VH-VL binders against q9h9l3. Designs and how they scored, part 172

Target 1, 176 residues: q9h9l3
Amino acid sequence: PRKMVAIDCEMVGTGPKGHVSSLARCSIVNYNGDVLYDEYILPPCHIVDYRTRWSGIRKQHMVNATPFKIARGQILKILTGKIVVGHAIHNDFKALQYFHPKSLTRDTSHIPPLNRKADCPENATMSLKHLTKKLLNRDIQVGKSGHSSVEDAQATMELYKLVEVEWEEHLARNPP
Key: E = the ipSAE of ESMFold2; O = the ipSAE of OpenDDE; V2 = 0.75 times the mean of E and O plus 0.25 times the DockQ between their complexes.

## First folded at step 10 (VH-VL)

Design n13 (framework fv_nivolumab)
Fold by ESMFold2-Fast, scan of step 10:
Structure n13 (fold): chain C 176 residues (1-176), chain A 124 residues (1-124), chain B 107 residues (1-107)
Amino acid sequence: as target 1 above (176 residues)
Amino acid sequence: QVQLVESGGGVVQPGRSLRLDCKASGFTFSDYDMHWVRQAPGKGLEWVAVISYDGSNKYYADSVKGRFTISRDNSKNTLFLQMNSLRAEDTAVYYCAKEGYYQSSAWLRYFDYWGQGTLVTVSS
Amino acid sequence: EIVLTQSPATLSLSPGERATLSCRASQSVDDYLAWYQQKPGQAPRLLIYDADNRATGIPARFSGSGSGTDFTLTISSLEPEDFAVYYCQQYDNWPLTFGQGTKVEIK
């Protein structure tokens, strides 16, 4: 049994027309939901679009934010060798410019048993918001002030724990 | 420049099959969920199907479930829609559509780019 | 399935006038709402996403507002090229759904 953490990242728009998603916050929680890391991160490029409605990031958060290269080093130190749980986690890894082994990655947007428990189509990509409401009876990502990556990471870990035994058995029989 | 170019439309008889292709360029195709949206003559837009970035998740509108199959080939930047057991009510212009960006554990499933559309007519 | 109802079905106005288009959802879609413009023989073009964000290249005269179940697309001063059909779309839940459209036509 390896150590397990859950991650959620916030991105802001950089580059031409703000179309590039650059890391601007990262939260990592342990198996019990305790925060291991939660920092605002300064992208190396000019921020064109804060995407505040979703990211919760505003200019004031960038004033004392950790530079990307330093934050990346801290984050990768936490993730390396662990089972990492996330929701659509390939987006978080892309923002981190990091490739995590598929055998140690758990994506709650791609776990058919989780959708089945939620009475959702097994192969549809369901939002974290909807899975959390159906399975944990909890409202997350509410209001217009943006999402909390800590809240999202905690919800993601709790969702994975609902199917952990079944899914780990599946992966042992069907290695990625 | 982002482009989506569709092909494969035509006139087919009820009960027959047709495959639509959508060739993508100008963006990293393998990073995005892709959709098919259709529009019957003189009517509005109807969402048809989605496929995840890696091809592992697929979901369909109830009207086409069991008859249509969405697939993709990321090495060729191509999206496919295999349409079986076609019915007169499947007559429509079929659009290939690209999702917007992913943000904060939320899928922003608006369509920032569309193909030109390809007409499928199911008639005798 | 979430039903989107657009009103009016047809809006007859002259160039220079303000157009206000409504989209109402059968249940809350938060801010997961987009607006598209479609001209005859063409694919839809994204105008607004996330309820009020203007897409790249879209003129400032187009604006979106609203949240939850009630949304509005406003065109502050109609140009000749703005006479088209407009569709709203929700992406809060599956299946993705569109409104039936509002046709903006010249008076």
Scores: ipSAE 0.771, ipTM 0.908, lowest interface PAE 1.4, mean pLDDT 93

Design n14 (framework fv_nivolumab)
Fold by ESMFold2-Fast, scan of step 10:
Structure n14 (fold): chain C 176 residues (1-176), chain A 124 residues (1-124), chain B 107 residues (1-107)
Amino acid sequence: as target 1 above (176 residues)
Amino acid sequence: QVQLVESGGGVVQPGRSLRLDCKASGFTFSDYDMHWVRQAPGKGLEWVAVISYDGSNKYYADSVKGRFTISRDNSKNTLFLQMNSLRAEDTAVYYCAKEGYYQASAFLRYFDYWGQGTLVTVSS
Amino acid sequence: EIVLTQSPATLSLSPGERATLSCRASQSVDDYLAWYQQKPGQAPRLLIYDADNRATGIPARFSGSGSGTDFTLTISSLEPEDFAVYYCQQYDNWPLTFGQGTKVEIK
């Protein structure tokens, strides 16, 4: 059986007017929610906007942060060959400058049965916060001090587990 | 520079169809969910529809469900709105709008860029 | 759906005066609230997002505050170009909804 992990990344704004999203933290958890990786990551470009309200990242976190190229290598070693679960995960892969095979990717923002369980329209893209509240009766991403990528990765794995059997059967019949 | 340009508006009779196009440039179109927002003459803003970055998810305001279809062609950086069974109350300026960036597992669905709008008038 | 109520409907002021605009939500939207400015014949322009973050290029006289159900847009000292209609928008839940607008007009 393939091993499964869940990922969540935090980004900061770089480039002109801070419009480019650059990786600044990554958390990876295993099937049981245990942390496999959680590091602050130093972008190679000047940080224009820390986006602290959402990212939770401040200048102090960059002092001992792992340089992007080193962190990327560590992260890719964990992800390669595994089923990777995320929420709107294409954003995480873009920030990592990484291609992960579609056949091994599970995006909880694009699983119609998950929305159905939450009594939400099947084809609407729902936030992680709303799905977690509806299905796990848990509040995440609260307050203005930034989100925990560990908390988000753990919630994402738990959400996927609610539909895992049904969705894996669907994918076996309808390969991506 | 980010730019959104709408086209396809015009005058149509009730019950007829019209298709709106929105050409995007200056950003990676395939990375963003895109929206249509309308504004009736002299009235406020009303959200109409959204389509996910890859076209797989679509959602509509109750007032247009079953009549309007949102679609996109990422190879042409173009967003579409197919409007069927048009009613007088659909008369409005239609804007395409780009949502903000995805951040910390939150969808920030404020609109950082808007097109100039295209007028659709439904009258007999 | 979440209803946003803006008050006042119309605010008549002179250049140099302070403008305070309110937006109230029928249920909590946390901080998922944006403000837009619209001038006649033009598309809306983003001013504030996430309740209190000023968008790129927006002058410092514009500020947002609030959370949950009660939000305020403040223009500390009105310039001639600030006379326009202002809309709030929530993005906490579907469908996305806008307030009915507040018109800031010259006295």
Scores: ipSAE 0.629, ipTM 0.872, lowest interface PAE 2.1, mean pLDDT 91

Design n15 (framework fv_nivolumab)
Fold by ESMFold2-Fast, scan of step 10:
Structure n15 (fold): chain C 176 residues (1-176), chain A 124 residues (1-124), chain B 107 residues (1-107)
Amino acid sequence: as target 1 above (176 residues)
Amino acid sequence: QVQLVESGGGVVQPGRSLRLDCKASGFTFSDYDMHWVRQAPGKGLEWVAVISYDGSNKYYADSVKGRFTISRDNSKNTLFLQMNSLRAEDTAVYYCAKLGYYQSSAFLRYFDYWGQGTLVTVSS
Amino acid sequence: EIVLTQSPATLSLSPGERATLSCRASQSVDDYLAWYQQKPGQAPRLLIYDADNRATGIPARFSGSGSGTDFTLTISSLEPEDFAVYYCQQYDNWPLTFGQGTKVEIK
């Protein structure tokens, strides 16, 4: 069996008017929620908008941050060959400029049984904070100083564990 | 430049069906959740439906659930709304609208771009 | 569902005056709130998102403030083109909901 990790990334705005999302932090946790990776990442492009309310990233975090190319190499070494869990994980992979096989990808924003356990519509894309509150009775992403990608990755792994047996059986019968 | 162009509106009798199309250009259509929002004549805005970037998740307002079906064709940059069992209260201008952006497991579902709208009139 | 209540329903002012528009949510929406401007026969235009971020191309006279349940859109000095209907929208929870609108009209 492959090892399982959970990932959450923070993005900052680059490009014209800050409309491009560039990777600026990545956190990876193992099955038990222990941190395997957590680094601030310096985008190769000029940062126009730190998006601090959501990202938690400020100019001070970019001082001595790991350059994108180096961080990407470190992250891909951790992810390769593992089952990777995330929430709306397509966006994290896009920010990493990385393709992870669908057979090894688990997206907690697209698991109907998870929504069903939360008494939410099965095919609605629910936010991580709402699923975590409903199913784990825990408040995450609190306040206006930005989100913790470590907290988000940990919550994502715990949510997946609630449906892991059921969902892995579903995927074995219905390969992606 | 981002453009969204709706088509397919018209006058129909209650109980009939219409399909609305929304052609997108100027952005990577397959990266964004897309929405339909409507506005009855002289009234405010009402959210109708959403479809995820890959088409796997769909969700509807209670007022249209079971009657309307949202779909998309990413190869043609086109969003659809199939409207069945139309009622007089479905009379509205229908807008397609693009999701703002995604940020760290948060979906920011404000609408940065809207189409011009297409009028659907349900009357006998 | 989260209900958004806008006040006043109609705001009658002269060019050059300050306009202050209110939007109140029935429960906290954090900072997941946007403001739109709509002129007759046109689609809505995004003005403000995430409670206080001005959208691209929106003049500096428009500003948003507030958090949780109480939000304000301010137009510091009305220009002739600003007379329109304004809507707030929350995106904290499903279904997405809009306020009923505030019409800003010439006195």
Scores: ipSAE 0.770, ipTM 0.899, lowest interface PAE 1.4, mean pLDDT 92

Design n16 (framework fv_nivolumab)
Fold by ESMFold2-Fast, scan of step 10:
Structure n16 (fold): chain C 176 residues (1-176), chain A 124 residues (1-124), chain B 107 residues (1-107)
Amino acid sequence: as target 1 above (176 residues)
Amino acid sequence: QVQLVESGGGVVQPGRSLRLDCKASGFTFSDYDMHWVRQAPGKGLEWVAVISYDGSNKYYADSVKGRFTISRDNSKNTLFLQMNSLRAEDTAVYYCAKQGYYQSSAFLRYFDYWGQGTLVTVSS
Amino acid sequence: EIVLTQSPATLSLSPGERATLSCRASQSVDDYLAWYQQKPGQAPRLLIYDADNRATGIPARFSGSGSGTDFTLTISSLEPEDFAVYYCQQYDNWPLTFGQGTKVEIK
């Protein structure tokens, strides 16, 4: 069977007025939730807005952070050829400036059976926080100091496991 | 410069249909969820519908569910709202609204840019 | 559905005075709250997002504060162009909802 990993990234604001989202942290976990990668990443451009409430990134984390080009190479080596699970994962791939095949991508924000199990509308894009609370009875993303991308990646993998069998069957019958 | 321009509003009889268009420019349209928000004359704001960046997810306010259909054409940077079975209470200015910047750990569904609005009047 | 209640409904003040507008949510919305300004005949304009972040181009006299269920928009010293209707909006959960508005008018 093909290997499966879950990813979550954090972005900071760069460019004019901080309007560009640039990668500043990436966490990757394996099927069992073990951390395969977790690094702070230094964007090539000046950081205008740390977006700390969401990202958890502070100026101190950029000291000795891995440069973007090096981090990207390391991350892509882990993702290539694997099934990659994420929540609104297109944002992570945009920040990585990376295209991952749709056939190997699983987005827990766009899986109707998962929403159904949570008693949420199948067609609404639900937050990771709400799905995790409904289905795993766990509070994530608590407090004011920003989110943990490790915690988010782990929760994302556990959510996917709840629908893995039926969703993989659906994809086999309806290839993307 | 970000710009959203609505069109298609007008006067229509109850039970009829109308389609609204919203032309976007100045940002990568295909990266953002897009929304419709309406405002009845002299009243407050009411969220109507959302469509995901790729068009795969659509969600509606209960007041319009089953009657309105949101869609988008990313190749033309255009958002649509097909309004069927219109009622007097659908009379409102309809605004096209862009969702805020993307952040992996949070869905930031505030509206950083709005169109000028297009008036829909449902009357006999 | 999360209900947002704004108070007061109308705030009558003179230019130069401080305006304090309240928005209370029926349940916690964490920091997923925005404030908009609307002038007659115009589209709403984003002022504050994520409870306390001032949007690009918004004057420093506008500030947001609060978290959970209690939020405040403050205008430190009213300018003539600030007399308008102000709306709060939550984006923690579906459906997205707005407060009923607070009208800031000249005394």
Scores: ipSAE 0.799, ipTM 0.915, lowest interface PAE 1.3, mean pLDDT 93

Design n17 (framework fv_nivolumab; at its last look DockQ between E and O 0.80; V2 from the best seeds 0.69)
Fold by ESMFold2-Fast, scan of step 10:
Structure n17 (fold): chain C 176 residues (1-176), chain A 124 residues (1-124), chain B 107 residues (1-107)
Amino acid sequence: as target 1 above (176 residues)
Amino acid sequence: QVQLVESGGGVVQPGRSLRLDCKASGFTFSDYDMHWVRQAPGKGLEWVAVISYDGSNKYYADSVKGRFTISRDNSKNTLFLQMNSLRAEDTAVYYCAKEGYYQSSAFLRYFDYWGQGTLVTVSS
Amino acid sequence: EIVLTQSPATLSLSPGERATLSCRASQSVDDYLAWYQQKPGQAPRLLIYDASNRATGIPARFSGSGSGTDFTLTISSLEPEDFAVYYCQQYDNWPLTFGQGTKVEIK
């Protein structure tokens, strides 16, 4: 059967006043939560704002970071042909400058049954932090040193697994 | 440069309907969740509704739920608010507001740009 | 819903003085808090986001501090153009909520 992975990326600010979001870290985990990829990535443009409170990225992480073009190639080889799970995953794909087929994309911020299980409004875009707390009774994204993209990818996969059977059946009947 | 321009405000009787438009320019509209925020005369700010970048997710303040419908047309860079069954307490300046930067690990729902606002007066 | 309480309701000061505005949340909002300035007849203007980050074009005299439930906006030395209403806003959870505002007026 088609393999499934979960992804989470971190961005830094580049361009005028740091307004452009550029990929600076990517984590990919398999169905069981094992890490398949986790690298700091060097943007091709000058970093204006590390956004460290959210990204966890600091100047030292860029010293031996993988250049964007090389990292992108490695990441796309892992994602191509697989079902890819993420939370607000369109942002990750945009940072990767990558188009992944909608039929193979699962966005845990846009799955009404998942919100329903969490006693949240079905069509609201809920944070990964709140869904994880309500459904897995686990606190993620704690502290002020930035978020772990590995932790976020692992939580995202676990959340998807709660609705996987129901949602895959829905998608089979209502192809995107 | 980023601009948001609202239109459609006016005076309307209780129980009637009105549609507000917000035309966006200077950024990739289809990349951002968009919001409506209102302010009654002499009062503070009240969040009204949000729509996701692709239009698939929508959420409303309890005060307007079931009466207001948010929608968007990404091909026209336009955000809409359809207001039905209007009440006197819906009288307010309505602002279109854009979310800040996207971070994959966090939703940062502060508003870096606002429209000029459009006044809706519900009175008989 | 998360309630934000701003204090004082009105702050009467002279140009050159320091203004300290408080925003208290009914539960922790971590660093998901923004501050806006609004002048009569105008839309709100973003001053501070993520509790302490100054928005583009905002003068250095504006600073934000705090985390969790207790937040402060400080204007180190008031300029004539700073007399306005200030709102805090949380974005930790739905629905998004604003404080009731603090009016900074000339004494």
Scores: ipSAE 0.834, ipTM 0.932, lowest interface PAE 0.9, mean pLDDT 93
Fold by OpenDDE, look of step 11:
Structure n17 (fold): chain C 176 residues (1-176), chain A 124 residues (1-124), chain B 107 residues (1-107)
Amino acid sequence: as target 1 above (176 residues)
Amino acid sequence: QVQLVESGGGVVQPGRSLRLDCKASGFTFSDYDMHWVRQAPGKGLEWVAVISYDGSNKYYADSVKGRFTISRDNSKNTLFLQMNSLRAEDTAVYYCAKEGYYQSSAFLRYFDYWGQGTLVTVSS
Amino acid sequence: EIVLTQSPATLSLSPGERATLSCRASQSVDDYLAWYQQKPGQAPRLLIYDASNRATGIPARFSGSGSGTDFTLTISSLEPEDFAVYYCQQYDNWPLTFGQGTKVEIK
């Protein structure tokens, strides 16, 4: 069996109107929730919108932030060869300008058994916050100070663990 | 600039089918979940359906479930709504709507851009 | 589903006056609340998202406030072009739902 990690990224807005989502923080945890990586990342382009309400990113976090190219290399080194768990993880990969093999990717926002367990519609995409509250009885992303990517990555991993056996069997029968 | 242009509306008899198209431009279509929202004449807004960025996930309002099918062709920047078994109560202006940006595992399901709408009239 | 109730149904005011529109949710939607403006024959236009964030290009006279179950859209000084129907919309849970609308009309 392959090692499993969970990833969560925070993005800021770049470009003329801040509509481009650029990586500004990345957190990676192992199967037990231990932090393997947690860094603020400096986008190559000027930040127009910190999106602080959601990202938790502020200007002071960028002062000593890791340049994107360097951070990307560090992150890819960690992800390579592993099963990567995330929530709506395609956004994280896009921000990283990296796409992990589908067969080694687990997106907790697209796992019908997980939704069913949470008494949610199986075909509806649910937020991490909602699933975490329903299934783990834990509040994440509380307040308006922004998300913690570490907390979110840990929650994502814990959610996946609830359906891991069932889902892995499903994937084995129905490979992507 | 973001543009959404609906087409395919018209008059149809109950029980018949109709397909709506929505052509998108001015943004990376394949990055966003897309929605259909309708408005009966003189009435309020009603959410109809959503499709994920890659088309792999679909969800519908109970009022249209089993009758409507949302789909998309990202290569053509086009959103579709196949409406089967149409009923009089389906009469409405149908809008395609762009979802707000996704941020840090939070789905911001507000609609920052709308098409002009296309009228569907179901009558005998 | 989460029911959004707007009040009043109709608000009759004159240009220059302050407009206060209410939206109440049947259960908490946190700050996952948007406001739209719709004029006759036009598509809705986003005014406010996340309860209090003004959308790009929206005049400063529009403001949103509230959290949980009670929300308010305020137009500090009505302009002639502001007479329209206003809808609130929650995106906390499925299905997405709208309020029934408040019509702001000329007195």
Scores: ipSAE 0.551, ipTM 0.862, lowest interface PAE 1.1, mean pLDDT 94
Fold by ESMFold2, look of step 11:
Structure n17 (fold): chain C 176 residues (1-176), chain A 124 residues (1-124), chain B 107 residues (1-107)
Amino acid sequence: as target 1 above (176 residues)
Amino acid sequence: QVQLVESGGGVVQPGRSLRLDCKASGFTFSDYDMHWVRQAPGKGLEWVAVISYDGSNKYYADSVKGRFTISRDNSKNTLFLQMNSLRAEDTAVYYCAKEGYYQSSAFLRYFDYWGQGTLVTVSS
Amino acid sequence: EIVLTQSPATLSLSPGERATLSCRASQSVDDYLAWYQQKPGQAPRLLIYDASNRATGIPARFSGSGSGTDFTLTISSLEPEDFAVYYCQQYDNWPLTFGQGTKVEIK
């Protein structure tokens, strides 16, 4: 049986006017929510916009941050061979410059049974905040200091557990 | 530089169909969810539909569900809106719109670039 | 569906005056709010995103403030090119919705 992890990333703005999204933090938790990885990551380009309102990242976090190439290697070693759960996870993989096998990828923003449990339309891409509030009765991403990728990865794993049996069976019958 | 160019608007009778195209350039089209937004003459803006970056997920305003179909061809950098069973109240300028930068765990669905719009007039 | 109510419907001012435009949401949208400017015959242009961030190329006289349900767009000193219609838009939940607009016109 394959092991399962959840991932969440935060990005900062690089490139012209800070509009390119570059990886600056990554958190990975196991099935029980224990933190397997949580590092600030130094992008290979100059940071133009820390995007702190959403990313929670400030310049002091970059002082001892792990360079992107090294962090990517560490992260991919953890992800290899595992079922990886995330929310809008294609953005995390894009920031990592990596594409995990679709058969081993679970995206809580695109699971119709999860939306149905939340009394939401099946094809509406719901935010992690709203699903967590509706289904776990928890407030995440509270305050104006930015999101915590550890908190968000843990919430994502808990949400997936609510539909894990149904969704794994669905995927077994409908391989991506 | 980002550009979005709509085409396919025109005058049609109620009950008929029309297809709108939006040609994108200046960014990696397949990285972004794309939207249609419309504006009736002299009126405000109304969100119409969204399609995910890979085309796998689609969502619609209640006013158009079952009549309109959003689609995309990432190999041609083109967004489409198939409008069937058109009604007089569908008369509007139709804009395609691009989301801003992406961030994990949050959806930032504001529109940093808009096309010039294409006018659809539904009248008898 | 989250309703955005803009006030006033029309704001008649002279160049050099301060414009204050209000957008009120029927429920909290946190900071997921944008402002657009639309001039006659043109597409909307993004002014402010995430409640208070100016978009690329937007002059410093434009500022956004507020969070939750009450939001304000301020134009500190109106220029002739600022006479237009302004829309707020929320992106906290589906469907995405716009306010009905505030027309800023020359007195």
Scores: ipSAE 0.800, ipTM 0.921, lowest interface PAE 1.4, mean pLDDT 94
ESMFold2 (binder alone), look of step 11: mean pLDDT 92; pTM 0.942
ESMFold2, look of step 12: ipSAE 0.795; ipTM 0.917
ESMFold2 (binder alone), look of step 12: mean pLDDT 92; pTM 0.943
OpenDDE, look of step 12: ipSAE 0.505; ipTM 0.848

Design n18 (framework fv_nivolumab)
Fold by ESMFold2-Fast, scan of step 10:
Parts: sequence; C-alpha cells; structure tokens
Structure n18 (fold): chain C 176 residues (1-176), chain A 124 residues (1-124), chain B 107 residues (1-107)
Amino acid sequence: as target 1 above (176 residues)
Amino acid sequence: QVQLVESGGGVVQPGRSLRLDCKASGFTFSDYDMHWVRQAPGKGLEWVAVISYDGSNKYYADSVKGRFTISRDNSKNTLFLQMNSLRAEDTAVYYCAKEGYYQSSAFLRYFDYWGQGTLVTVSS
Amino acid sequence: EIVLTQSPATLSLSPGERATLSCRASQSVDSYLAWYQQKPGQAPRLLIYDADNRATGIPARFSGSGSGTDFTLTISSLEPEDFAVYYCQQYDNWPLTFGQGTKVEIK
C-alpha cells in the first residue's frame, strides 16, 4: 500500500490589504496521527495581517521561524510519492507553491460518501469542524486564540479513514 | 481593485428562463468559491447558490433547487446563474458575491465584495 | 436551517447617538457571523466578519461582539451616512442565512 500522510497549513495575510494568503505554519501527520513535521514558517513578504483568530500566528512565532524556501524543501520531501490527505487541500498546495498529483491527493472537503455519513448534502463543501463533530464526536478549533494545524491534520486523517476503503475503490474505478 | 459586474436581468413572464452573468476582476477568480444572493423588493437578503473554486461542488437554497443552475468559466472570470421555470416569487435584485478567504481549515463564507446587482422581474 | 433574529426592527435615533443592534441565532454559530450595511439602491457593504473583525476601510465607530447565539453591532456615535439597514449573516452551517434586518432611521 502507498504511504499516506495528512497535512494542514496556517496562512497569514500579505500583499495589498493583507489579501494574499502566505504560508506561516505547516503540520504533517502520518496514518496513525503521529507528527512528522510541525514548523512556523517565515513568509518572504511583509505580514500585513496575522489572522491570529484562525491561524494562531503571532509576531513572536516569526522571530525563529524557518524561511519559506527551506521549509518548502523539507515539506515537499515528506509529501513526494505519498498519498496526501487534507481538507480543502488545494489551499495548502497553493500556499506551498506546489503541484501534487491528483491521483495521490485526497480532499476530505470533496468526498461525497463522507458528507453522506454526516447527513450533509453530498456536493456541499463542509467545514472540517462540522465533519469532525458529526462523525468523530470531537470539538476542534475551539476558542478564539487560533487553531492547531496539528489537531486539524489529525482530525483530517481520522475522517479519511472512515471512508478510505470505499473511496479508494471508487478512485480505482474512476481515476482522476 | 476588486469589481463584480452582473448582467442579464430583465422582465420575464412566469415559466420562462433567464441567465445572469457576473464578470469578476481585480482578484484571482479561480481561487474563490462564488455565490449568488438575492433581495426581493423591500425585503431582506436571501442566499441562493454557491459554486466551488473549480466548479466541482454546487449547492442551492431549497427555494431554487431543481430550477436554478450555477456555473462558472474560470478562463473568462465569469460566474453564471441559469434560472428556469421562473415564478413571481423569484422577482429580486440578484447579487454576485465573493467569499472571504479559506483559513486554517475554516471556510470564511462572509461576502467581502458584492456586485451592484441586476434586477429580475417575473410578472404576468 | 439556522434562523437569525434581529432586534429591534427599527431604531429611531439622532446623529451623535450610540446605536446597539442585536442578532440572535436559533443555534450556536460559534463566531461565524458577519454584519452588512445597505443603503437604498446600493449593494450591501461588509462591516464586520468573524463576529468582531472590522472589514478594511470601515470606520472605528463600528464594532462587533458576541459568540455562540448572541451578537451585537455597535455604532458608537452615529454619522449622517450611517442611517441605513443592517443585516447579520451566519456562515457556520448550510444554508447560509441572513437576519431580517434592522433599519436605523433618523429621529
């Protein structure tokens, strides 16, 4: 079987009015939820908006953060050749400026059977928080001090495992 | 600067069809989920439909399911709403609306930019 | 669906006065709530998102607060251009829903 990891990234706002999302933290966990990577990452551009309520990123975290180019190399080494699970994962890949093959990508925000298990509309894009509460009976992203990308990556992997067998069979019959 | 410009509104008889277009500029259109929101004359705002950044996910308000179809053409930065089997109750100003940003596995589905709206009047 | 109830329906105030607008959700929406201002003949304008984050370009006199089911929009001192209709919107769950609106009118 292919090796599988789950990823979740935090972004901060850069560019005009802070409207550009730049990578500022990345967490990667293995199939069992063990942390393989978790680093604060320094964007190459000036940070206009830390988006702290969601990202959990503060100025203090940037002081000793890994520069983007170096962090990107480390992350890509972990992701290459593996099945990568994420939630709305295209946003993480954009922040990483990285292309991951569709055949090895699993997006828990776009898996109709997962929504069906949660009694949600199959083609609606549901939040990670909602799916985790409905299917795992666990509250994530609690409070207003920011989210944990480790917690989000772990929840994402657990959600995928609920539909792994049926979804892999679907993908084998309907290759992307 | 960000702009959303709707077109295609007009007066139409019940049971007929109309297509609305929304032309986007000033941001990377293909990165954002896009929405249609309507407002009947003298009434409040009602969410109508959403389409994901890549066009693969679509969801509709119960009042329009089966009659309206949302679509997009990312190469033309254009959002569409095909409205079939129009009813008097569909009379409204239709707004194209841009979602906020995706952040920390959270979808921030507030609307940071709105078009000026296009009026659809369904009358006999 | 999550129902948002705004109160009061109408606020009659004078320039310089403080306006306090309420939005109550039928179930918790955490902090996934936005406020919009709409003037006659115009599109809605985002004021506040994530319950308490002021949108770019919005004057400091506008502030939001609350979480869960109870939310408040405050205008500390009304300017003539602030007389408008205000809507809250939740984005915690589908379908997205708006409150019925609060009209802030002069006198």
Scores: ipSAE 0.694, ipTM 0.890, lowest interface PAE 1.7, mean pLDDT 92

